VH-VL binders against Cytochrome c oxidase assembly factor 8 (COA8). Designs and how they scored, part 173

Target 1, 167 residues: Cytochrome c oxidase assembly factor 8 (COA8), of Homo sapiens (Human) (q96il0)
Amino acid sequence: APERGAERRDTAPSGVSRFCPPRKSCHDWIGPPDKYSNLRPVHFYIPENESPLEQKLRKLRQETQEWNQQFWANQNLTFSKEKEEFIHSRLKTKGLGLRTESGQKATLNAEEMADFYKEFLSKNFQKHMYYNRDWYKRNFAITFFMGKVALERIWNKLKQKQKKRSN

## First folded at step 15 (VH-VL)

Design ng28 (from nf6 with light chain E55N; framework fv_ebronucimab)
Fold by ESMFold2-Fast, scan of step 15:
Structure ng28 (fold): chain C 167 residues (1-167), chain A 122 residues (1-122), chain B 111 residues (1-111)
Amino acid sequence: as target 1 above (167 residues)
Amino acid sequence: EVQLVESGGGLVQPGRSLRLSCAASGFTFEDYAMNWVRQAPGKGLEWVSGISWNSGDISYADSVQGRFTISRDNGKNSLYLQMNSLRAEDTALYFCAKDSRFFLGQGHFDVWGQGTMVTVSS
Amino acid sequence: QSELTQPRSVSGSPGQSVTISCTGSSSNIGAGYDVHWYQQHPGKAPKLLISGNSNRPSGVPDRFSGSKSGNTASLTISGLQAEDEADYYCQSYDWSLEGWVFGTGTDVTVL
């Protein structure tokens, strides 16, 4: 039935947030941060008389949000996995266990973690560059369409005013 | 009925140009990214080029970069591929394929045309 | 550039199961991009068989299933039928190529 994306995949018993926007809201609503992407989703209000232009703008914004959430969910997962692998590798090289005497996860100092961050950023530089370019392309399109919708609303307001005045 | 119909293929000599067209019907053409995919005789599928809903995002396979130009006319529900400096290795059946999304890279190809044959030979 | 790697051919008898692997790299499947599968009968256009790793479009029998783990995706055809003789292609997006990448293709033969 409904499409399932990677960003909606339940990989843990804790699942996704159960909080939903208020029913019958008249405005867009911003939700709590997504567990995986750490981005706040926008829940779009759909007016009863939505024009084709308004529908297209909403769909563009929804698709861009889904794309953005998928990118950051995957990025955060990759970062977390590679960070854990790096820490385990360095601790093994030092002859240290994966847990402290208190039972907590062993960590590396800031100098050692700087090596990981440098490696991760350089490895992902091109991917982030393409993400930024695509982000700007999408926002340009959305901004352009917001302008079109604004002009349509102004035209409709003027048209309604003239119609009421003639009748 | 959602349909894509390619045209413009034929026999062409190396170094020449050819323009392919794809006519779309049965869906809101301007809401979807579009792609060209080719298949050489007896070979596999090769993605050629893609264009987002508004022509704001365009991409090409390395093999055609600088020689081919993808374009669309949303008012005519049509997709085009201008093929310049054709080579024997460009010989293939060229498919028009509809993306499920506005932008490149997030969707899948849910509708395909039947293809138009391009033969580059002396 | 590089295609996704599939076996050249797989074969089975009617009623058996066959599995087709599709192996990518860190710029496509390994980067978390979904894998889609297409079925192509001789002389016909490709048809979407599986989208988003495991989703079947309406009209596709439930004997077709997909999965993905790490750099590899798999298409499984259970209860193999004569009409399943076709070429099968996986597809994913590659961020470094800024484009789509297809698999090398697998010819399924029903003996």
Scores: ipSAE 0.524, ipTM 0.787, lowest interface PAE 1.8, mean pLDDT 86

Design ng29 (from nf6 with light chain G52Y; framework fv_ebronucimab)
Fold by ESMFold2-Fast, scan of step 15:
Structure ng29 (fold): chain C 167 residues (1-167), chain A 122 residues (1-122), chain B 111 residues (1-111)
Amino acid sequence: as target 1 above (167 residues)
Amino acid sequence: EVQLVESGGGLVQPGRSLRLSCAASGFTFEDYAMNWVRQAPGKGLEWVSGISWNSGDISYADSVQGRFTISRDNGKNSLYLQMNSLRAEDTALYFCAKDSRFFLGQGHFDVWGQGTMVTVSS
Amino acid sequence: QSELTQPRSVSGSPGQSVTISCTGSSSNIGAGYDVHWYQQHPGKAPKLLISYNSERPSGVPDRFSGSKSGNTASLTISGLQAEDEADYYCQSYDWSLEGWVFGTGTDVTVL
């Protein structure tokens, strides 16, 4: 998991922080692929001293992740449903059953499936263009806020160092 | 304490312009998408336009595209709708509505104003 | 803009249940977008009643419930009361229009 939480908490050990989780548990972590979207979720670590700016960045990232997961879960379900409908329709047209002699699902060859893939991509072209444009807008805003958070962290470190030097 | 107050409506001649305002209070205005929704007398709700938290995403209903402009001033907690080339069919009560999310298309409208009436007639 | 289709009116007696349907298309409800429901009393602004297909906001009685399947969402009001006389609107997002669409509205009467 990224070490951003633990790095921010590395202070001079004046007190024992047994309430702070082990170093690795103070970071974001990446989960297994979601069953429906096939995307790996990021579980965000919330630091005890999260600034308002850091909170806003985290919420923007969480909202974008939720949107992205929902889009691909729905897209994958649509693809699977339409693929099965296409295969069933073509097998019925050929007078073939839905199962082989061995009991396995009957399938079409790559040449026959090429028509489905072309139709699916063509049908969903505008929807994917919408996805790309919206993803761009979201990612641009997140990147901008990542920059603002980075500047805030630099400023806070400089303030801390300046305070130490003035003593 | 959380509220939206619309203003700027009135009687206007076809082809003229009006600017509607919506004043927000009781919440962090800059963290939410905002929308305009209208309702013609005795008719249903029609979404007019929406703007994301940072003005980076703006969209319009086809019926108003090219004529209306949505904008926001986060420093003043205010939402605006500039309405140009007004038509009789734009006659409606115009509601300001707060989205529950930063971006358009993902939330719901959790706070509504009482609306401001726009009448386009000779 | 394309609207989501609702029945014009639904009626019931106090204590009974009524259900309002909301039918969309492949670019909105059928694309997997959530459905939200609003209640509007005469002369008042709409009020959020159900969010994200089935979630009740704080303060909304549990006799209001929502569901969604395929291209259609439903709002059910159980234990119908006089104060439920109002217009009800569903709402979803349409990716092809890049905007929100509302239902045609349903007038609920308590006989």
Scores: ipSAE 0.618, ipTM 0.841, lowest interface PAE 1.4, mean pLDDT 86

Design ng30 (from nf6 with heavy chain F102Y Q106S; framework fv_ebronucimab)
Fold by ESMFold2-Fast, scan of step 15:
Structure ng30 (fold): chain C 167 residues (1-167), chain A 122 residues (1-122), chain B 111 residues (1-111)
Amino acid sequence: as target 1 above (167 residues)
Amino acid sequence: EVQLVESGGGLVQPGRSLRLSCAASGFTFEDYAMNWVRQAPGKGLEWVSGISWNSGDISYADSVQGRFTISRDNGKNSLYLQMNSLRAEDTALYFCAKDSRYFLGSGHFDVWGQGTMVTVSS
Amino acid sequence: QSELTQPRSVSGSPGQSVTISCTGSSSNIGAGYDVHWYQQHPGKAPKLLISGNSERPSGVPDRFSGSKSGNTASLTISGLQAEDEADYYCQSYDWSLEGWVFGTGTDVTVL
């Protein structure tokens, strides 16, 4: 939709994922996983005759995608940082060096890492609970508008069919 | 011109109620989350409450939870704050602020009203 | 009653640079939420100065810049001018409070 008035200013979005959509896209396009969030962004197709209701649905979905990508980018960064700190701490406690004889980074096995995963999940339980609640609120609104858009499209098809039959 | 105008402030006794209004113009009101922010005389900004574009998400600061109720009327381009059980500590200039997004927590406050003064005193 | 910590005041002479810090916690800035900055002149409403950590709205001079690292965000004002004398507030979202938190505010004096 065209911008009107001076209310809109160009501000770069935070938490940007960079990908190139196809030039002639007639449908939503799914890009490669974002470096930070590890989620595939959806590039939304904008119909030439997009209704106000369709535009609102698309904007709600775009805002939710941006919010979701920012959450997981931050979560993945925190996970990676805390995992590294845990491994270093456990290797020091065991009296082991941070590097193997081959000069590679020392690691813990799956059994040893179970403590980290349990601790990380426990520590982030409340944060994930609030994320899930907000995710449900957003998707409830999106689902409601998907229904409204579907009804609009059905009604418009019936209206178009009636006009063609009367002509 | 994008504009927010608050009203309804005044002098009120402790324990009583007051209702603030914010009239929006120059933008599609129903497409944005809205917030109330207050500032006590000589003090800093304190977020009070927020409401998403469709009223599906509402949050309050702990200091006002259970006493204040935020609401909006998208057909009238208006935001409201019902303030019950007022305390001296609620004395502040109350600003209406427009969010840049539909939902709470993902935007910033791009438009502010001039505020309406609420004084809670005997 | 959670809030982001800012210095009470900073001062500088015209043409100098000042930096205002804004320190949060693991539930707001440390959780990766963006930091926004507002400028408030006496008797006026706050005005958006920086959004999304470092983005300037149209009409804000490039003398104002923002950055964020870990639990701390910074606002830097270069080439100080008399009209920059104001209160500055940072803001972020807090997932545990399910709401916005503002900084304690910093008074900038240009002498």
Scores: ipSAE 0.545, ipTM 0.816, lowest interface PAE 2.1, mean pLDDT 87

Design ng4 (from nf6 with light chain A31T; framework fv_ebronucimab)
Fold by ESMFold2-Fast, scan of step 15:
Structure ng4 (fold): chain C 167 residues (1-167), chain A 122 residues (1-122), chain B 111 residues (1-111)
Amino acid sequence: as target 1 above (167 residues)
Amino acid sequence: EVQLVESGGGLVQPGRSLRLSCAASGFTFEDYAMNWVRQAPGKGLEWVSGISWNSGDISYADSVQGRFTISRDNGKNSLYLQMNSLRAEDTALYFCAKDSRFFLGQGHFDVWGQGTMVTVSS
Amino acid sequence: QSELTQPRSVSGSPGQSVTISCTGSSSNIGTGYDVHWYQQHPGKAPKLLISGNSERPSGVPDRFSGSKSGNTASLTISGLQAEDEADYYCQSYDWSLEGWVFGTGTDVTVL
């Protein structure tokens, strides 16, 4: 079904659409849990015309994510190591091997593991308290800057509308 | 171009006060934590105090807690150390040091000033 | 107060390797905080040598290397040269002190 005869006498505009790869989407991307920290990383989208305020917010969030990932990777490593040492020590005390007759790893019952959890929590109480204080300091700063960015975006929209209304 | 310049040091009697200043240039001062580090003649480095990018996190070494006050003015690209109740053991070269991060505890000191000498003596 | 323990001095001849240890506690290096290393020549400000346990900043020769295990970090200087004669300080963060801690310092002499 032919339509009108198209006449393109000018140079056609050329353009190759830039696409955002899965890891570099046009929005923030949430990844799978990190092997060590078990936290899901956020890969931040960087707009081409990022304001200084938006850049600062993104950097604050990236720094806080890196800090949080490192803390929990170290914490999980320490927990796993001490848990295994506790289990091996208790199994040795009971005269049991590290594996069952079926070849599975030998385990302790919930009552025996309660001793380990109490010791671990007590031992790490102060460290977790300082982590929480620093976590709140970081997130208050981030929340404050999220508010500033939101106000900047609102002001820019209002400014743009005012320019349009002036005409 | 990236530079830290300390000033305000001098000879002072025990029990008196001094205010040190550090002028920053060549980088976005407001984006980084800042620190004071001192070194007594012939001795090692001792961290004195640190302040986060927005002054929301401030810490002091136990030896100066309650006597020294760290502050910053991001509009003037300046860091300060108000030193009260000075003691002979406060005698040292005082360095201003830039942290690589916004918050204390995560970065490293990538830029150092040349230091300003504080001598506390009768 | 210095909190991290280093040997007071280490010596070697040109071309040899020397290693400086830095031992902390459970509230700093043992928690997993990174260790940074600084070189200080007489009359000069400290200069960053190694950041984040093993990362070399631009301009630092690959003769300098860092590592960390448990409560201890190490700085190794291979192919020791006369200009490496200086004081070396490790640094880490201590959550219980809520501040930075430096090592006691090590004087490297090139014989």
Scores: ipSAE 0.633, ipTM 0.847, lowest interface PAE 1.3, mean pLDDT 86

Design ng5 (from nf6 with light chain Y33F; framework fv_ebronucimab)
Fold by ESMFold2-Fast, scan of step 15:
Structure ng5 (fold): chain C 167 residues (1-167), chain A 122 residues (1-122), chain B 111 residues (1-111)
Amino acid sequence: as target 1 above (167 residues)
Amino acid sequence: EVQLVESGGGLVQPGRSLRLSCAASGFTFEDYAMNWVRQAPGKGLEWVSGISWNSGDISYADSVQGRFTISRDNGKNSLYLQMNSLRAEDTALYFCAKDSRFFLGQGHFDVWGQGTMVTVSS
Amino acid sequence: QSELTQPRSVSGSPGQSVTISCTGSSSNIGAGFDVHWYQQHPGKAPKLLISGNSERPSGVPDRFSGSKSGNTASLTISGLQAEDEADYYCQSYDWSLEGWVFGTGTDVTVL
């Protein structure tokens, strides 16, 4: 068994923590939402007799999940950082501190924040458009591979029945 | 075992056409995106074109858009690049490269061919 | 056309470390796309050296390491050896060009 340590707390390139499914699971497992991406990870059950095609489908689904997690973790981090920078910039322009007299973090009103949201969405429009395009491409491909795996399983069952009838 | 072999390169005059082929073996060709990458003598790598596993997504570098056409025949494990209206600046070694994914955009090129030389000159 | 900027050349002595930078823009590395690295010896096809910013394929020595921060990725070669003398190219995806972009290439010389 793998040693305890950093390998148990491994993180994706996006900086998100990885989870382990319940031991001795016979099905895919859905975990809690990731702190950064706010998406629920799926941990895939690996059959002992997994075909190369089934392995490819599983790896594709895992890679798509990791890509999706990374995109949203990075997007949320970028949003948070730019939002803080925008607030600090606007408060400094008004000659105001970063904290209120009560010690609470100073905030801008909804009208002022609307400028930030509009700018952020406009700046990231192409990025989000390409994310949606890639998301559709990946899901189309996953659906197609799921169909290929289903067809392979049907074909294998037909071959086994045919052989049994011949014998 | 896993290999890509390019062919079809040669000397061609400006304004003419040439078709490159890439024969794949040792892997399930239909399950991967494929790319063409070129390298002019003594220069760096330039991505030319890519095609997804089912030809449903195709992209080109701006320098070749409208002149080159990428295609694949999954039944023959082959990738093609039809090059029209060739220019002197298209002179390069053309590599066939296998994507690590079946779709364009998020993969890396894990298998490369040896390249086929295209020289566009009078 | 090369979109990612690399130094033209870097040099080092055997046993030393060298680092190659790869700088992109908001449409590629800055947008969060992974950076891959390729090694090319004279007269040969490029070979995958690092994938997904920092992952080494089977057969690549642990002397090679990759990292990425903001708009810049780096390839570090520690314990430099004579056989490391080659051209190195970074690669990323560019969503505005809808295609892959390579770096300008770096010639590594082992003195």
Scores: ipSAE 0.000, ipTM 0.470, lowest interface PAE 20.2, mean pLDDT 82

Design ng6 (from nf6 with light chain G32A; framework fv_ebronucimab)
Fold by ESMFold2-Fast, scan of step 15:
Structure ng6 (fold): chain C 167 residues (1-167), chain A 122 residues (1-122), chain B 111 residues (1-111)
Amino acid sequence: as target 1 above (167 residues)
Amino acid sequence: EVQLVESGGGLVQPGRSLRLSCAASGFTFEDYAMNWVRQAPGKGLEWVSGISWNSGDISYADSVQGRFTISRDNGKNSLYLQMNSLRAEDTALYFCAKDSRFFLGQGHFDVWGQGTMVTVSS
Amino acid sequence: QSELTQPRSVSGSPGQSVTISCTGSSSNIGAAYDVHWYQQHPGKAPKLLISGNSERPSGVPDRFSGSKSGNTASLTISGLQAEDEADYYCQSYDWSLEGWVFGTGTDVTVL
């Protein structure tokens, strides 16, 4: 292992699934859903003549993707752990073992699980509200830069036509 | 090469205002979140405020909320902290710190200035 | 704002290892936010020592290492040297405060 570890983040794997985009791709690559976040990662294609605006847009999108992946990986991990703890606690209260005769994990019925879901949603309400607000802010910035990049490309095409006409 | 230089500190009476500036050089200022961190004499570090790359996300410590205003001018590579209604408890060395990311909460503070001293006393 | 809890001081002999704990809550370290560490020598600005729980910036000796588990992060200094005498601060992000929180700070003394 590298001295820093295989992952930069200690939530390892860092909450981002690993995928292999096709070699020599000239387009963005969309991978399978991450096993932790359940979101599809995007591998961004970098053109040789990437403009400063295009580079900034790409970096904003990459950072937002990392943020989004980390948030949902943590939420899914927390949900799974708290669900297991809740089930174990309720089974102990009922005097039941943690496994069935078939060796499968013992579970609770939908009515019993409703208490867990209500508590989990209530506990995470503020966190999800802040996530939604930040998601909005990030996407507004990204959309704004997408517009700027689109205008830059149109302007460059017009500039090329002007040069052809003058020469 | 990569550097942050704070200025604007000084002696000020309680209830008055003071404006701090931070001049950035050696990096693309507009691509990073910026933060103010303070340290009272003989005490630890306390985060004061942060601002994202485009000023779209701004946050404050509870102790300064409603009194301090963070702002930035990307065209001048400068960060500011407007401090109003100053209290004796605001006495501290104020550091400008560069985030490693565009947005608050994702990075770390990779570059720090030397700080500017603010003393609030009668 | 709630600070991350560190021991006030830690001491060791040259060549010894010392470990500094940093304990947070469910809204910061417990919410899987990374922990960063800063070293501050007397009269100097803080310097980034460890980022992202365990990553060393260029120029930081491999004697410094970081780890994180649950609500607690740790900074370990192996092969302790006189120049390691400094204050050490952990840092994480707190989603409920919508801001950064620093540790209470640890003074490392080399005996």
Scores: ipSAE 0.630, ipTM 0.838, lowest interface PAE 1.4, mean pLDDT 87

Design ng7 (from nf6 with light chain G32N; framework fv_ebronucimab)
Fold by ESMFold2-Fast, scan of step 15:
Structure ng7 (fold): chain C 167 residues (1-167), chain A 122 residues (1-122), chain B 111 residues (1-111)
Amino acid sequence: as target 1 above (167 residues)
Amino acid sequence: EVQLVESGGGLVQPGRSLRLSCAASGFTFEDYAMNWVRQAPGKGLEWVSGISWNSGDISYADSVQGRFTISRDNGKNSLYLQMNSLRAEDTALYFCAKDSRFFLGQGHFDVWGQGTMVTVSS
Amino acid sequence: QSELTQPRSVSGSPGQSVTISCTGSSSNIGANYDVHWYQQHPGKAPKLLISGNSERPSGVPDRFSGSKSGNTASLTISGLQAEDEADYYCQSYDWSLEGWVFGTGTDVTVL
């Protein structure tokens, strides 16, 4: 992409153009829903003293978020396109126009739309199974690494307390 | 600096086995998915198998499913391909290729080795 | 066997522009998976030329450009030079195969 990402904007060297939500205090924060995926992105805060394990966890989470956003953006676009094609086709079969007298989009009743939903779900069954499997694989790896980071933080706190007691 | 070196190729008889290795250097091997790609003499590229950074996700081309096994040893910065029940149509130069991402299907192949030749004939 | 369809060959004279098409299906390019391009000179390993439909890696001249629309991606080489004579392969991911697919390959000849 040619445009700058939100994370890059947050890390840019500028004392007057950094905008973190006031309530987040430059920690991880949740953005507005993406136009295409309808999912809220998490913008990750990068601490100056980030450990290699913390960096790897963040990168795994960022890559998984990108994958998840892209999957749902594609699914929503496909759903919308096929839904409009289905409605258009059924209205043509009935000899009806695409707009009502008031200029609103013409719609099908719930019984007719049920056929579309059933067909869409059936057609996308394999794709959704693969998505779920991959989601669990990614989530398992992330959870495992969250555990490693937690243990590292506990160890570092204990080590610092021991050093303080020695002095 | 960044380098992939394949080894283990050679002449083998049909029905036999061969194990390929790929040694990685100059990058953090454990952070990237890895792939095997082959090219028969005078033919195009064919993806063979891929493995994610932690071995949690593994995939194979239909042509090798059940016969080949991909594996990695992150402690040794090495990728492997165990090839069983070899056929004449498996004859090809086998490339090791680094993915740009942790997981399969999301990146691109930014580093390639020079390949190791596997010839399956009687 | 590769799954994405490319022309077998394209040719041009030095300074001319040539375009290579790469046509996929609804499970790969048509499913909005990115298309990547690789250049392979005889006897050498493939080299990444274009990633993510249109992004050039460092060291790749700006006369190489990529685009994608629907089921088809294109690689354009402007200002064709003798060293561009090589095989070119497109690549995409296929969710139904759960794997990568390469194009059939295109031989670029500089006449």
Scores: ipSAE 0.672, ipTM 0.861, lowest interface PAE 1.1, mean pLDDT 87

Design ng9 (from nf6 with light chain S96T; framework fv_ebronucimab)
Fold by ESMFold2-Fast, scan of step 15:
Structure ng9 (fold): chain C 167 residues (1-167), chain A 122 residues (1-122), chain B 111 residues (1-111)
Amino acid sequence: as target 1 above (167 residues)
Amino acid sequence: EVQLVESGGGLVQPGRSLRLSCAASGFTFEDYAMNWVRQAPGKGLEWVSGISWNSGDISYADSVQGRFTISRDNGKNSLYLQMNSLRAEDTALYFCAKDSRFFLGQGHFDVWGQGTMVTVSS
Amino acid sequence: QSELTQPRSVSGSPGQSVTISCTGSSSNIGAGYDVHWYQQHPGKAPKLLISGNSERPSGVPDRFSGSKSGNTASLTISGLQAEDEADYYCQSYDWTLEGWVFGTGTDVTVL
């Protein structure tokens, strides 16, 4: 986190990040952690002969990834904003300026920050429960479709082997 | 092309029931969440209910919770709203609206029907 | 319930710019949920005008623009035209309601 040009944002952009995986990859590629969400995005490979079932699974996974990244990007921005507000409020209460004598940003000690962390976790408990519930709903659907796609691929492979034997 | 057509509205007395239908065409119905939105005469838009692509997630506005039931039949490309214990304040034009996403809460309403009028009075 | 707040009406002359605000709370716009905008002409169904805070669907002129900051979103109509006379509604998602919330609506009058 750079000291000089700390930026303040209340909400995350709708798109959390973009990355460029190797072109002509024949499989999914994992990118670096997103600046805001701190999650690694997956770039999905689209085979030329993608089945309707495979396409639906990919779209469900892409939509869930976007949802997950947006949630954590917003949560992290909210944390940063409220942390900064808490620090400024406590420094004002103590009669201290926002900068030290050395010109660096003034901060609170670990004991003082423990109050903020406890309040933030308590305040966001219901929001995290909502996230977990929705994550499980999405993951259940994805897992079910992963099973369907796996069975489809096994069936197609067995069908190809049988055809090769008969030919 | 892409269309949503509502039906089932009409004049009904308070305390009675109506069932609204929405017929979808021109897109893969089973891949999108669907919503009901109403608009009272001369008033603004009010979201009523939503249902995810697979009926795995359903939600209602507080004003209709316990009285209305949303459902869908992906095999028939149809969305339904069963409205029970109707009140005068339920009088509105009811729109069927297509979500841009599979799940509730992430998309936007990219296609709207023309609406079906529900009038609850004596 | 828990409507997003919009001004009741906004007016302007042809060629001018008008801006419509949409104010929410910490459970919707303030929680980082995107804001969408719909245009409704008298007697017609609403039509998507702006999605995801600032994205224009195909067929929407670039004189329509959207932005979002904190708990507030804005729709700006530049080069106002007679056909822009309509009602405009913002929309966001509210995680505490587990549902969508619409704005109170703004009537744009072209004088």
Scores: ipSAE 0.676, ipTM 0.865, lowest interface PAE 1.1, mean pLDDT 87

